# VH-VL binders against q9umr5: the designs that were tried, part 342

Target 1, 268 residues: q9umr5
Amino acid sequence: SYKPVIVVHGLFDSSYSFRHLLEYINETHPGTVVTVLDLFDGRESLRPLWEQVQGFREAVVPIMAKAPQGVHLICYSQGGLVCRALLSVMDDHNVDSFISLSSPQMGQYGDTDYLKWLFPTSMRSNLYRICYSPWGQEFSICNYWHDPHHDDLYLNASSFLALINGERDHPNATVWRKNFLRVGHLVLIGGPDDGVITPWQSSFFGFYDANETVLEMEEQLVYLRDSFGLKTLLARGAIVRCPMAGISHTAWHSNRTLYETCIEPWLS

## First folded at step 17 (VH-VL)

Design xe18 (framework fv_acimtamig)
Fold by ESMFold2-Fast, scan of step 17:
Structure xe18 (fold): chain C 268 residues (1-268), chain A 123 residues (1-123), chain B 106 residues (1-106)
Amino acid sequence: as target 1 above (268 residues)
Amino acid sequence: QVQLVQSGAEVKKPGESLKVSCKASGYTFTSYYMHWVRQAPGQGLEWMGYINPSGDDTDYAQKFQGRVTMTRDTSTSTVYMELSSLRSEDTAVYYCARVGIPFSDYDWGFDYWGQGTLVTVSS
Amino acid sequence: SYVLTQPSSVSVAPGQTATISCGGHNIGDKDVHWYQQRPGQSPVLVIYEDSNRPSGIPERFSGSNSGNTATLTISGTQAMDEADYYCQVWDSRTYVFGGGTKLTVL
């Protein structure tokens, strides 16, 4: 039988977003137990990411315990960061495929309507003043705001992303790396037409330098230093890159061709 | 300054098809979900379905499955609702309505509505 | 299918508090939105997510939601509040509207 699938949603989303994904899985892998976690929905998705990680952790423990053969994670947008942290903080996870759907793995730096809705007078150039304050770090979106022009502030103030990426030291870093490395496959999905994730290459661990030139994963210090295991996973053949053009941010979980090409092969 | 402007009233015969337009202005059109709601004369509101910000995902109420199609033209900031095989009970005012939060298909309510399009279906 | 029940009509004198109920099974677990529709006009969102007011909606409009009943409350009711009021929830894969309540201010 197929391994159970656990789905984690993104910013301002809920389990309702994944109806098409569930239909596709049922068509190609009938009998798969799919659990879409209905936690931190809507406005609650703004809660600090470490708070969300604790809540999702409590929800996934019984699912993983019931599936000794392993489970798969499908994590969308902000949810991909939650799943990154889950794989690091759980010393007993049995995740085979971690499928990251257009998640800002190296952070976000772009003027999106999410930010205009939350902070109407803010621009990407000045959002660091809000996000890198203690108050700002109480919002999930600020936990992965990565301003390439204020990298020193990002490294010092980010309470989540800088820590989980090993960009700043943490007492648990060695254990987090060991736990993360137990994942069977890291499947990275994203594309240039997403329109929200900026730069889109963040979904593949690429990101802006100080001149806003995108450097790919293999040029990042976190990769070169193997801070949480990316270099080791790549050497093991465990990283899959599946970029696809023509897909907007709200369509990654509802595009059949994307599912068949990038997701279906990893749902054993 | 956010406005949704719909096409004018129409009179149709049973069996014909209807296509109503809704032109958006005053916001980033490709950031918001758009829904369609109808209201028969003297009756309440009835949800028909939605189309996502980029126009490549839709979902429709069970009652309209197979008869309704929703599309977007991002170059003109316009949403369309087509309803086929019209019956007299399809006589209603048809509204387009925007969800209040960008990129979200979660339940946020409809913050802006079009002025409505009266469609009369009679033999 | 999920059903929302509203009274057909409510009458209040000017300056009094109007209360409009919206009944549904475990509706307290859902987010309830309220719309005002004046004759010949489009609906206007007056309350979203149980108790939040959109910008421009007077503070005399308030909402609550618990158990099997959501409530729209209009304090100090004015003649301009005379309208039909609809509650709305998302259930599974569909939006459900209540039947509407006609508020008369006399």
Scores: ipSAE 0.603, ipTM 0.834, lowest interface PAE 2.3, mean pLDDT 92

Design xe19 (framework fv_acimtamig)
Fold by ESMFold2-Fast, scan of step 17:
Order: sequence, then structure tokens, then C-alpha cells
Structure xe19 (fold): chain C 268 residues (1-268), chain A 123 residues (1-123), chain B 106 residues (1-106)
Amino acid sequence: as target 1 above (268 residues)
Amino acid sequence: QVQLVQSGAEVKKPGESLKVSCKASGYTFTSYYMHWVRQAPGQGLEWMGFINPSGDDTDYAQKFQGRVTMTRDTSTSTVYMELSSLRSEDTAVYYCARVGIPFSDYDWGFDYWGQGTLVTVSS
Amino acid sequence: SYVLTQPSSVSVAPGQTATISCGGHNIGDKDVHWYQQRPGQSPVLVIYEDSNRPSGIPERFSGSNSGNTATLTISGTQAMDEADYYCQVWDSRTYVFGGGTKLTVL
């Protein structure tokens, strides 16, 4: 009846964070098979994102194989970037709805307590010195660090985000775009009160220019060039934007109103 | 620099309700989960539950479900634990404790603890 | 319900190594945290995630975790180390504490 749902967690998270989401899905779509992937939990969420993509890929293949009508993905925070890459590298994915739950799709440039915990003496203005080194790129958070004041370093050093966004050339870019375009719906969720994702519009493919003025998705080169299919998806009517105020970073997966408004409609 | 300061000792009768406060300082209050742990006289530590950084998600140990409520006031950097239908077995020191990593709700140690609030429940 | 088992007491002479065990089914697959509690005081985190020391905790405190037993080791034990010690894990939906071990330094 209902398509299976696969959930991918974020930084320092695990499957436990989604207990309320599972309850909501069971109430509105009883009988839905929901698999919350228990990989790269806690501190392991700091491993390079390409390593995480490979591990999650191995876990989702048998789930997708058993669901010929398709599956839905709900991917939270950093997990939304893992799911972006999964949709690109998998030649045979059958994802209907990809629900990106407050994920930094254009990158992160924030002075959050995650940064203070991991790099206590660093500020967002100087983190580029660490993140854009080979050593820094071994940490997941650096894989999507996007310093708008050092965009040349981001483009040259990012081993993950710049590649999946098509901001730097890659031999597989055309295949990745073809694969990503197989998605039925791209559901983007986020809001101004998140407090972690900076700028919060990154969840909607908006991002800072060199003056820290936010430019929305339609003004981004990746959209204008249609590098991985955003312009094509929007023209197809496949992109859903669902911003909601009043929701903090740790509450996206546990707010009933958000679930009913932004998630539930896309779980056929 | 990090401090958790709890409200003072209380004496309660069976059937009454208890509300303990824990005021945080020295860190970004809205970035950390807060847990409550109690300890009966001469006994070990017992986990009661937690409240998330934004104050809109909680989880409680099964033993306390239906009797405990945890809340947050972000304007005063204070967390509260209310326990209703008190019994003599609820006599204990009640502690608030911070999870040692921002935005994470489990599998981490409690790096800072309040000084404890002694609650005596007697008839 | 997951259960952690600790010895009720351990005695050691000053300068000797104290070893406090924490037994649990497949505990080696979990992250173990250790707390020190002196009478009338709040617990203090001395080891987190099996073997990591918080800032300010002396090097003589170390931890290990494998199989069915996690261990807190205090080398060169001092009188100030006399306290109750608790191990802790997260299991599914709850934090579980061991019953506590009273360390006496003779």
C-alpha cells in the first residue's frame, strides 16, 4: 500500500532522534515500512561524506529492490547531503519523494556550537584554513563548509559539496545529473529559527554572496546552468518549498504541525 | 565557567507535586540537552528523562511516565522538572545534568551537574 | 531491561592501581561513561565514551571496554580518589547506571 520510507540522520545523531516521526507516520499512513538507518551514528557522523554515502548505499539497495513501486527518503540536516549524493551515484534508485529536512544544500557558514566543540579556537572567518586542507576534508562538516569569502578555495578543495552541486567539474557529472533527475519530488524544508543551518536558506539552495547577502536558488549558478537538474525539476513542478518559522534544529523530526504540513502530503 | 544552579531543598506530603528549577550559565543554553537524574538516600543514580535545547521535545523513563514533566524557559536559561502524585519513595536528591555535546540527546556523558536538590516526602 | 553490574566495594593501598569493573551483556558495543561522586557532592564525569578524559581529569584515570566488561583504572591511587564510582550506558531509550562501587584507599 504505502511506499517504504528510509530515514537518514544528521551530525551526532542516530535512529533514536526519529521516534516521533515514526509515530506520526504510523498514525497517518498505518502499515508503512519505515527503516531508520543506524549507520555512522554519533561521532562516526564526522567521517568523510563519501565514506558515509558508500555505507548508506549498501544499506538502501536491498530496501529499494524489495519496493518496485518506489520508496521515499527523509533525510535530516547533514543526512540531506548524503541523500543528495545517493540519488546521483545510484543508477537504479526508485525514490519518489526526497524530503530534505533542514539540510545545508548549498553549504554551511555558521558560528555554531558544533564548530566550537570540534574546533574550540576557530571562528567561521578562519575555519577555511582547516577545512580546505586535505586533513580537514577527512571531516564531514568540512565537506560542506562553504566560506563565501574564499569561494575559490571552496571550489578547489571541497571533495564533496562542490562536486555534487556541479560547481566543479567531475567525470561522472552527466550520469549524476541523469540519476538525480529520476526523483519524483524534491521537498525542501527549513526555516529562519533553525539556529544551526547558516544561512537557513541553504536548505532551499540559497546562499551568501561575498557580502553575506543571501541569494535565492534561482540566482545561483548551479540553478542557472542546471548543473544537476534543479532548473529541470522546477520546470517539471517537482520542487516543493516548505519553510516554517518557530522550529529549532533539533525539532524538525518531532514537530507534529511540520509533519502534517510539509512531510505527510508526500508519503504516498 | 559552566554552572548549573538548582533551587533549594523541599519538604512535601504524599500526593503533592514537586517543581525543581535548574538555572544554567556560562554557555549557549539553547544548544544543549538537559537531563534529570535522582538519587535516593544511600542508593545509586537513576535517570528520569530529558528536554531538548528548544524545549519542545522530551522523553522520560518508563517508571516516571504520566507523573513527570520537564520544561524550559529560554529567557531565563532555566529548566524545570515537575513530579506529581508524590510518594515516600520519591525522597531523593534530584540533579539536573548537561549532555557534553551540543544538539545531541544520547550516548554522551553528562559533563556538568547541578548541586542537587534534596526533596523529602513524608506523611 | 539492561542491567549494569559493579562490585559494591574495592579497597586499594595508596599508590597502587585500583580497577573497577562494569559488567553488561555485549557492553563492548556500547559507549561507557564513568562518574566519581564524593559524599554530599554531585557526580563528576571522569571518563566518557569508554576511554576519553574530560579536561581537568588526571592522567591516572583511564578506561577500557570490550566484550561483556568495561573497566575504570586508577593508577597511583591517592586518598582524594576515595569516592563512589558509577558506570553508565545508553540502551535503546534510557540511560542505565551501574549500582556504584565504593573505592576505599587504605
Scores: ipSAE 0.636, ipTM 0.847, lowest interface PAE 2.3, mean pLDDT 92

Design xe2 (framework fv_acimtamig)
Fold by ESMFold2-Fast, scan of step 17:
Structure xe2 (fold): chain C 268 residues (1-268), chain A 123 residues (1-123), chain B 106 residues (1-106)
Amino acid sequence: as target 1 above (268 residues)
Amino acid sequence: QVQLVQSGAEVKKPGESLKVSCKASGYDFTSYYMHWVRQAPGQGLEWMGIINPSGDDTDYAQKFQGRVTMTRDTSTSTVYMELSSLRSEDTAVYYCARVGIPFSDYDWGFDYWGQGTLVTVSS
Amino acid sequence: SYVLTQPSSVSVAPGQTATISCGGHNIGDKDVHWYQQRPGQSPVLVIYEDSNRPSGIPERFSGSNSGNTATLTISGTQAMDEADYYCQVWDSRTYVFGGGTKLTVL
């Protein structure tokens, strides 16, 4: 009786990361068919996001086809961007709730241990030199790197995020917008204590201006121009904002209170 | 310099409880998952479980379910492993070990290990 | 339960190549990690994800993984390489270690 749930993991993750989330779903919605996609696990999560979108697309098609009443997506961290693109490129998706779990929807500008692991001598201030090269765009993390001090380079070089956000023109933009607008609910989750997603408001479509002042979703050109449908969704009452303090980046999928408050209500 | 420093050797009686500490330094404590592994004298390595220092969530090997508890204190950058209802078969060197990749419990290998804590359980 | 099989011991002369096998059903589909443990010391990660070498590990250490066997190879073996070597995989929801191989350099 419950719609199937499809889970898309984040950078360096696998289905193991969601063991607690699956337990919570089973407790509150027993009988729910939950599929955590084991594609692009671990190191493979560094593959270009368009490659990941293609692979996840192939995996979700049969699941959606078997569920004519619809499915729910829970997409964590980088996985939220994969799901953004899935909803745009699929002409026939039947997603009811898209639950974005602390995902950098407007991009990332954080000096995190991910960067130290990948590029030991790099800092957020100089990573634009790597990420906005053709070589850098072959790494998923660079596909959503958004340096507010080099916005011109981001707009010109981003092969993924600038395109799906409608910040740069693309031949498929009108079709992508139409497809994205088919979603029933866009549930945005994030918080100030995440510690990885920078700024944390990126999970709610807010982002830094050139002075590193955060501008919220309604002040973004992407929203004002309704480039992929955010303004239309908000007017329709389809956007849910669920911020929660006290939750670190690796705890969003394993916090019971977060699940009960922000996720459980959207799993019909 | 990344360093994991464990508490000193202990002698316990059967039925008692053990609590080993592992203090981390030289990196952001909350960025890396921590594992516990033990080694009985002259035997191989045995995985006990994992803890998220940031979210305090855990997962334990089935053999230790109901007897092991892993906790952390972010103010002191310390993880703890407590094992109850001790038996002579629990005599072992207990290790804490860091997962080799930040912000993930993924299978990456353990890049840094504590020096080990010898626990002898005898009547 | 998934089982990893290692030879109990391997002997090699100084300067020769040592190979340590780790057998497991379809182990080639898993990521294999290797640890070196010298007497009285903590384990040291020498190979992760089948063939990657951590910073600080000499290039004479290499790994491979295919079919039902993963292999740790030590070229130009030195006396300081005398140790127990353990392979490790993740299987479903638990880590599994091999029984360990004692490498003797004589």
Scores: ipSAE 0.825, ipTM 0.913, lowest interface PAE 1.2, mean pLDDT 94

Design xe20 (framework fv_acimtamig)
Fold by ESMFold2-Fast, scan of step 17:
Structure xe20 (fold): chain C 268 residues (1-268), chain A 123 residues (1-123), chain B 106 residues (1-106)
Amino acid sequence: as target 1 above (268 residues)
Amino acid sequence: QVQLVQSGAEVKKPGESLKVSCKASGYTFTSYYMHWVRQAPGQGLEWMGQINPSGDDTDYAQKFQGRVTMTRDTSTSTVYMELSSLRSEDTAVYYCARVGIPFSDYDWGFDYWGQGTLVTVSS
Amino acid sequence: SYVLTQPSSVSVAPGQTATISCGGHNIGDKDVHWYQQRPGQSPVLVIYEDSNRPSGIPERFSGSNSGNTATLTISGTQAMDEADYYCQVWDSRTYVFGGGTKLTVL
């Protein structure tokens, strides 16, 4: 029998986005109980990420309690950050595989149409003025806006990402790290043709330096300091990297080859 | 100004295939899902399916599964809907319509519609 | 299969308030969109997500959604509002439209 799977969607999404993923799981692992959480759908996905974490936490507790052998998480885009925080705040999670599907784990610094829709006159170079305000931090997308040219503002104003990455101190950091380290596998998925997640290496804990040169995970202070356990997980053999070219942002949950290569092996 | 401009009216015989085009302008074509909705004469609206921003994922209403195909050409900002094995009951005005939020297949409503393409299927 | 029920027609005098209902099981848990379609023209989105008005739509258009009924309300109804009105939701994998209501302003 297979462990239950919990799916967490992304920005402006709902459970509908995962219809193909559910078909694939049913074909390869028949009998798997898959729960796609219908919380913070559509416009509600803009709510502050800590609010979303609280709501998703309440939803996953009974699912985890009914699965003593453990559960798997598949978390898409922004949803991957929600799942990062869930694994840190839950003292009793029993997650085996955390599958992060093209999520901006080190943040976002890209001029996408999400930005143009939300803030029509803004560019990536000036969004820091909005996102690093108290008003801006009430929007989920601003909770992981990471401007590499204003790193001081990011570290001081980010109410979510800087804290869960251990980039700014928090009283709960030691407990969050201990909880996160209970995960069995951290499966990172992403690729150069995503077109939304910028830089795409953010899905693998890489990110821009002040010159917009991408530094990979092992060059990040977060990794070197082992702030929330990445170095420990890598040493344990618990981090899986599965990059794939040719997949756009809205196709990660609907590409059969991606599923068979990067997701299916971690559901057994 | 957002515009969706569709190809002209067509007359088809049963068993033939139809291909309707919808050319988009006034926004970033590759950031929005596009949908096809039809309306038989004197009847209501019926959803046919959708295609994602990059054109590599589609979803079709069960009624049309197996005979509808949706494609995109990013070089011309055009989306296409092909319907095969036409029947007299396929006589309808076919609309392309955009979902209002970038990169989202959530139900935001269809904020812009093409002018419609009348297709008559008769023997 | 999910079904949305609308009255086939509604009549209202100019300047009076028109109300068009859209019935569906637990429709209050869904986001309801409303479209206006004048004869020979494409549908126009007049209300999205239950009660929000797109840019360019007059303030006299409003919407509500609770329980098993969503409602489109047009205050100070004008002759130009004569049209077919369709409600729409997403259910399970399908976009579902109501049967449409013909609004007559006499």
Scores: ipSAE 0.715, ipTM 0.872, lowest interface PAE 1.6, mean pLDDT 93

Design xe21 (framework fv_acimtamig)
Fold by ESMFold2-Fast, scan of step 17:
Structure xe21 (fold): chain C 268 residues (1-268), chain A 123 residues (1-123), chain B 106 residues (1-106)
Amino acid sequence: as target 1 above (268 residues)
Amino acid sequence: QVQLVQSGAEVKKPGESLKVSCKASGYTFTSYYMHWVRQAPGQGLEWMGEINPSGDDTDYAQKFQGRVTMTRDTSTSTVYMELSSLRSEDTAVYYCARVGIPFSDYDWGFDYWGQGTLVTVSS
Amino acid sequence: SYVLTQPSSVSVAPGQTATISCGGHNIGDKDVHWYQQRPGQSPVLVIYEDSNRPSGIPERFSGSNSGNTATLTISGTQAMDEADYYCQVWDSRTYVFGGGTKLTVL
């Protein structure tokens, strides 16, 4: 009787990362069909996000087709951006709850161990030289790199995030907005102690201005212009904000209190 | 300069409990998953389980389920492995090992290992 | 339970190429890691994800993985390469190690 749940993982993850989340769902909603997609696992998570969107799209179509009452999406970290694009490019999705679990919805600008591991000689202040090149845009992490000190380069070079957020024009923008607005609920989860997503408010569509002062969703141009439907969803009462302190980046999918507070209520 | 430094050798009697520590330095402790692997004298390597130092979530090999507990202390950058109801076949060198990629429990191989802790279980 | 099979020992002359096999059902679909262990020492990762070398590992170490066999190759084998070598994969919810191969350089 519960709607099926589809889980999309993040950077350097696999379906194994969600074993605790699956246990929680099974305990509170026994009988729920949960599919954790085993696509773009590990190093393959570095492939361009549009390539990942195409692969995940092919995997979710039969699941959605078998569930006329609808499905729920739980999308973690980078996976939340994949799900953003899925909801825009699919003109027939039947997603009820889209649960975005600490995803950098407005982009990432932070010195993390991911950056040190991938580009050991780089720091956040100079990564724009790599990410905003054609070569850099072949890596998923660069598809959502958003340097607030080089916003002109981000807008011109981003092949993914600037387009899906409607920050740069695209021929499909009107259709993408219409498709995205079919979602029942947009559940945004994140918190100040994440330690990876920088600024953490990116999980709630907030982001740095040129002085690295965080502006919240309602002050963003994409919200004010309603570029992909955030203002419309908020007016409809369809946006849920669930911030929680004390949770680190790799703990969002394995914290029982977080699950009970922010995820469980949206799994009808 | 990554280092994993383990507690010293121990001699235990059957039925007792073992608690081995592994103190990490030279990297961000909470960014990398930590694993425990043991090796009986003259034998191969055997995986025991893993712990997320950030979230404290664990996963154990089925053979050790119910006897092993892994914990961490972020203030001292230390992980612990406790094994109860010791038997003579638990005599082994116990290693902590770091997975080779930050923020992931994916299969990247173990890039740094502790020096090992010899545990002898005898009457 | 998934099983990895390695030869118990391999002998090579100094300067020759040593090959150590790791057999497993459809192992080519898995990521294989290789460890070197000298007596009384901790294992050292020498190859990860089938064929990649960690920083500091000599270029004479290489790996391959296809079908039912993964292979660790050491070209120009030196006395310092004498050690036990273990292959490793992740299967389902556990990490599986091979039984180990003792490499002797005579």
Scores: ipSAE 0.710, ipTM 0.873, lowest interface PAE 1.7, mean pLDDT 93

Design xe22 (framework fv_acimtamig)
Fold by ESMFold2-Fast, scan of step 17:
Structure xe22 (fold): chain C 268 residues (1-268), chain A 123 residues (1-123), chain B 106 residues (1-106)
Amino acid sequence: as target 1 above (268 residues)
Amino acid sequence: QVQLVQSGAEVKKPGESLKVSCKASGYTFTSYYMHWVRQAPGQGLEWMGIINPSGDDTEYAQKFQGRVTMTRDTSTSTVYMELSSLRSEDTAVYYCARVGIPFSDYDWGFDYWGQGTLVTVSS
Amino acid sequence: SYVLTQPSSVSVAPGQTATISCGGHNIGDKDVHWYQQRPGQSPVLVIYEDSNRPSGIPERFSGSNSGNTATLTISGTQAMDEADYYCQVWDSRTYVFGGGTKLTVL
């Protein structure tokens, strides 16, 4: 029998977005119990990420308790950050595969229509003025806004990403690292044609330096310091990188080839 | 200003194919999902399907599966709906309509609609 | 298959309040949108997410949604409000419209 799968959606999404993913899982792993969490849907996906983490935590606890052999997480876009924090705050999670599907793991720094819809006159160069305010931190998208030209403001104002990445000190950092390290596999998926996640290498823990040159995971300070366990996981052979070109942001959960190549092998 | 401009009225015979266009302007075409909805004379609105911003993912209403195809041409900011094996019952006004939130197929309502394309299928 | 039920017709005198119902199983758990369609015209979104008005829609339009019934309310009804009104929800893999209600202002 297959381990249960829990799916966490992204910004402005709902369970409907995963209809094709559920069909693929049913075809290749018949009998798998898949729960797409129908929390913080649509506009509610703008709620602060720590609020979302608490709500999703309450929803996953009974699912994990009923599956002593373990569960898998598939977490899309913003949902991948929710899952990152979830794995750190849960002292007793039994997650085998954490499949991060085009999620901005090191943050976002891009001009997208999400930004234009929320803040019509904003550009990526000036959004730091909104996002790094107390008001801005009440929006999920600002919780992972990572302006490489204002790193001092990011480190001081980010209430979520800087903390879970260990870029700013937190009393629970050691426990969060220990909890996260219990994961069996960290499967990272993303690609250059996403068009929303900027830089796309953020899905693989790469990010811009101050000159907007992308530095890969192994060059990041959080990796080098092993702040939340990336270096330890890589040494253990627990990190899987599955980049794929030709896939747009709204197609990661509906592309059969991607599913067969990057997701299917990790659904035991 | 957001505007959706559809192709003109058509008269078809049973068994023929229909292809309606919807040209978008006033926003980033590749950031929004698009729907097709039709309305038979004296009848209500009927959802036909949805196409994602990049045009590589579609979902069609069960009634139209096997006969309908939706595509996008990003170079002309145009979305197309093609319906094959036409019947007299396919006589309707066909509308394109935009989802109100970028990159979302969720239930946001349809904030902008095309002017409609009348298609008459006569035997 | 999810079904939305609307009355086929509603008549009100000018200046009076019109109410148009939209019935559906546990519809209160869904987000309901309302469209106005005048003869020969495209639908216009008048209420989204149960009770919110788009810019440009008069304040006399309001909505509510609870239990098995969503309601569109038009206070101080005017001749220009004569139109067909449709409710809409998302359900599973489809977008469902009600059958439409013709509002007549006599």
Scores: ipSAE 0.567, ipTM 0.822, lowest interface PAE 2.4, mean pLDDT 92

Design xe23 (framework fv_acimtamig)
Fold by ESMFold2-Fast, scan of step 17:
Structure xe23 (fold): chain C 268 residues (1-268), chain A 123 residues (1-123), chain B 106 residues (1-106)
Amino acid sequence: as target 1 above (268 residues)
Amino acid sequence: QVQLVQSGAEVKKPGESLKVSCKASGYTFTSYYMHWVRQAPGQGLEWMGIINPSGDDTNYAQKFQGRVTMTRDTSTSTVYMELSSLRSEDTAVYYCARVGIPFSDYDWGFDYWGQGTLVTVSS
Amino acid sequence: SYVLTQPSSVSVAPGQTATISCGGHNIGDKDVHWYQQRPGQSPVLVIYEDSNRPSGIPERFSGSNSGNTATLTISGTQAMDEADYYCQVWDSRTYVFGGGTKLTVL
């Protein structure tokens, strides 16, 4: 029998977005109990990420309790950050594979159509004025906005990402690191043709320096300091990198080749 | 300026197939999901399905499953709706319509519509 | 399958408030969108997510949604508002349209 799978969606998504993913899982792993969490759908996905973490935590506790052999998480886009926090705040999670599907793990800095829709007169160069205010931090997208030209503001104002990445001190950091390290596998998926996640290497814990040159995970202070356990996980052989070209942001959950290559092997 | 321009009117016989095109301009084609809706003469609107222009994933209304196929061509920013095994009841104006929010197939309203393509199915 | 019920027609005098209902079981738990369609023209989105107006839609258009009824309200109705109006919801796996209401301004 297969471990249950819990799916956490992204910005402006709903459970319907994963219809194809569920078909693939049913074909390759028949009998798998897949729960796509119907929380913070659509506009509610703009709620602060810590609020979303609390709600998703309440939903996953009974699922995990019923599966003593463990569960798998598939977390798409913004949902990957929710899952990062779940793994840190839960003292008793039993997650085997955490599959991060094109999620901005080091943050977002891009002139996407999301930005144009939400803030029509804004550009990535000036969004820091909104996002790094107390009001802006009440919106999920601002919780992981990471402007490489205003890194001091990001470190001081980010109420979510800077804390969960251990980039700013927090009283719970040691416990969060210990909890996160219980994960069996961290499966990172992303690619250069995503078109939304900017830089796309954010899905692999890479990010821009002040000159917008991408530095990969192993060059990040977060990794070098082992702030929440990335260096330890990599040394343990628990980090899987699965980049794939030719896949746009909304196609990660509906591409059969991607599923077979990057997801299927981790759904024991 | 966002525009959706559809192919011209068609007359078909029962049993034939229909293929309507919808060419998008004025926005990033691959960022917005596209829907197809039809309207029989003097009747209301009927949803047919959705296509993701960034991939080839589609979702069709149960009534049309097995008869409808939606495709896209990113090089021409065009979506297509093909309906097979035509019946007289398929006489309608066919519309393409864009979702009102980028990168989402969630329950959003349709903010821009094509001009419509009248298809008449008669012997 | 989910069904949306609209009156077939509503008549108002110029300057009066027109109300168009859209009935559905627990429709208040869904997001309701409204479209205006003039003869020979494509539908135009006038209200999305119950009560939000797209850019360019006059302030006299408003919406509400609670219980089993969603309502489109047009205050100070003008001759140019004469059209067919359709409500729309998403129900689990499909979009459902109401049958449409013909608004006459005389």
Scores: ipSAE 0.612, ipTM 0.841, lowest interface PAE 2.3, mean pLDDT 92

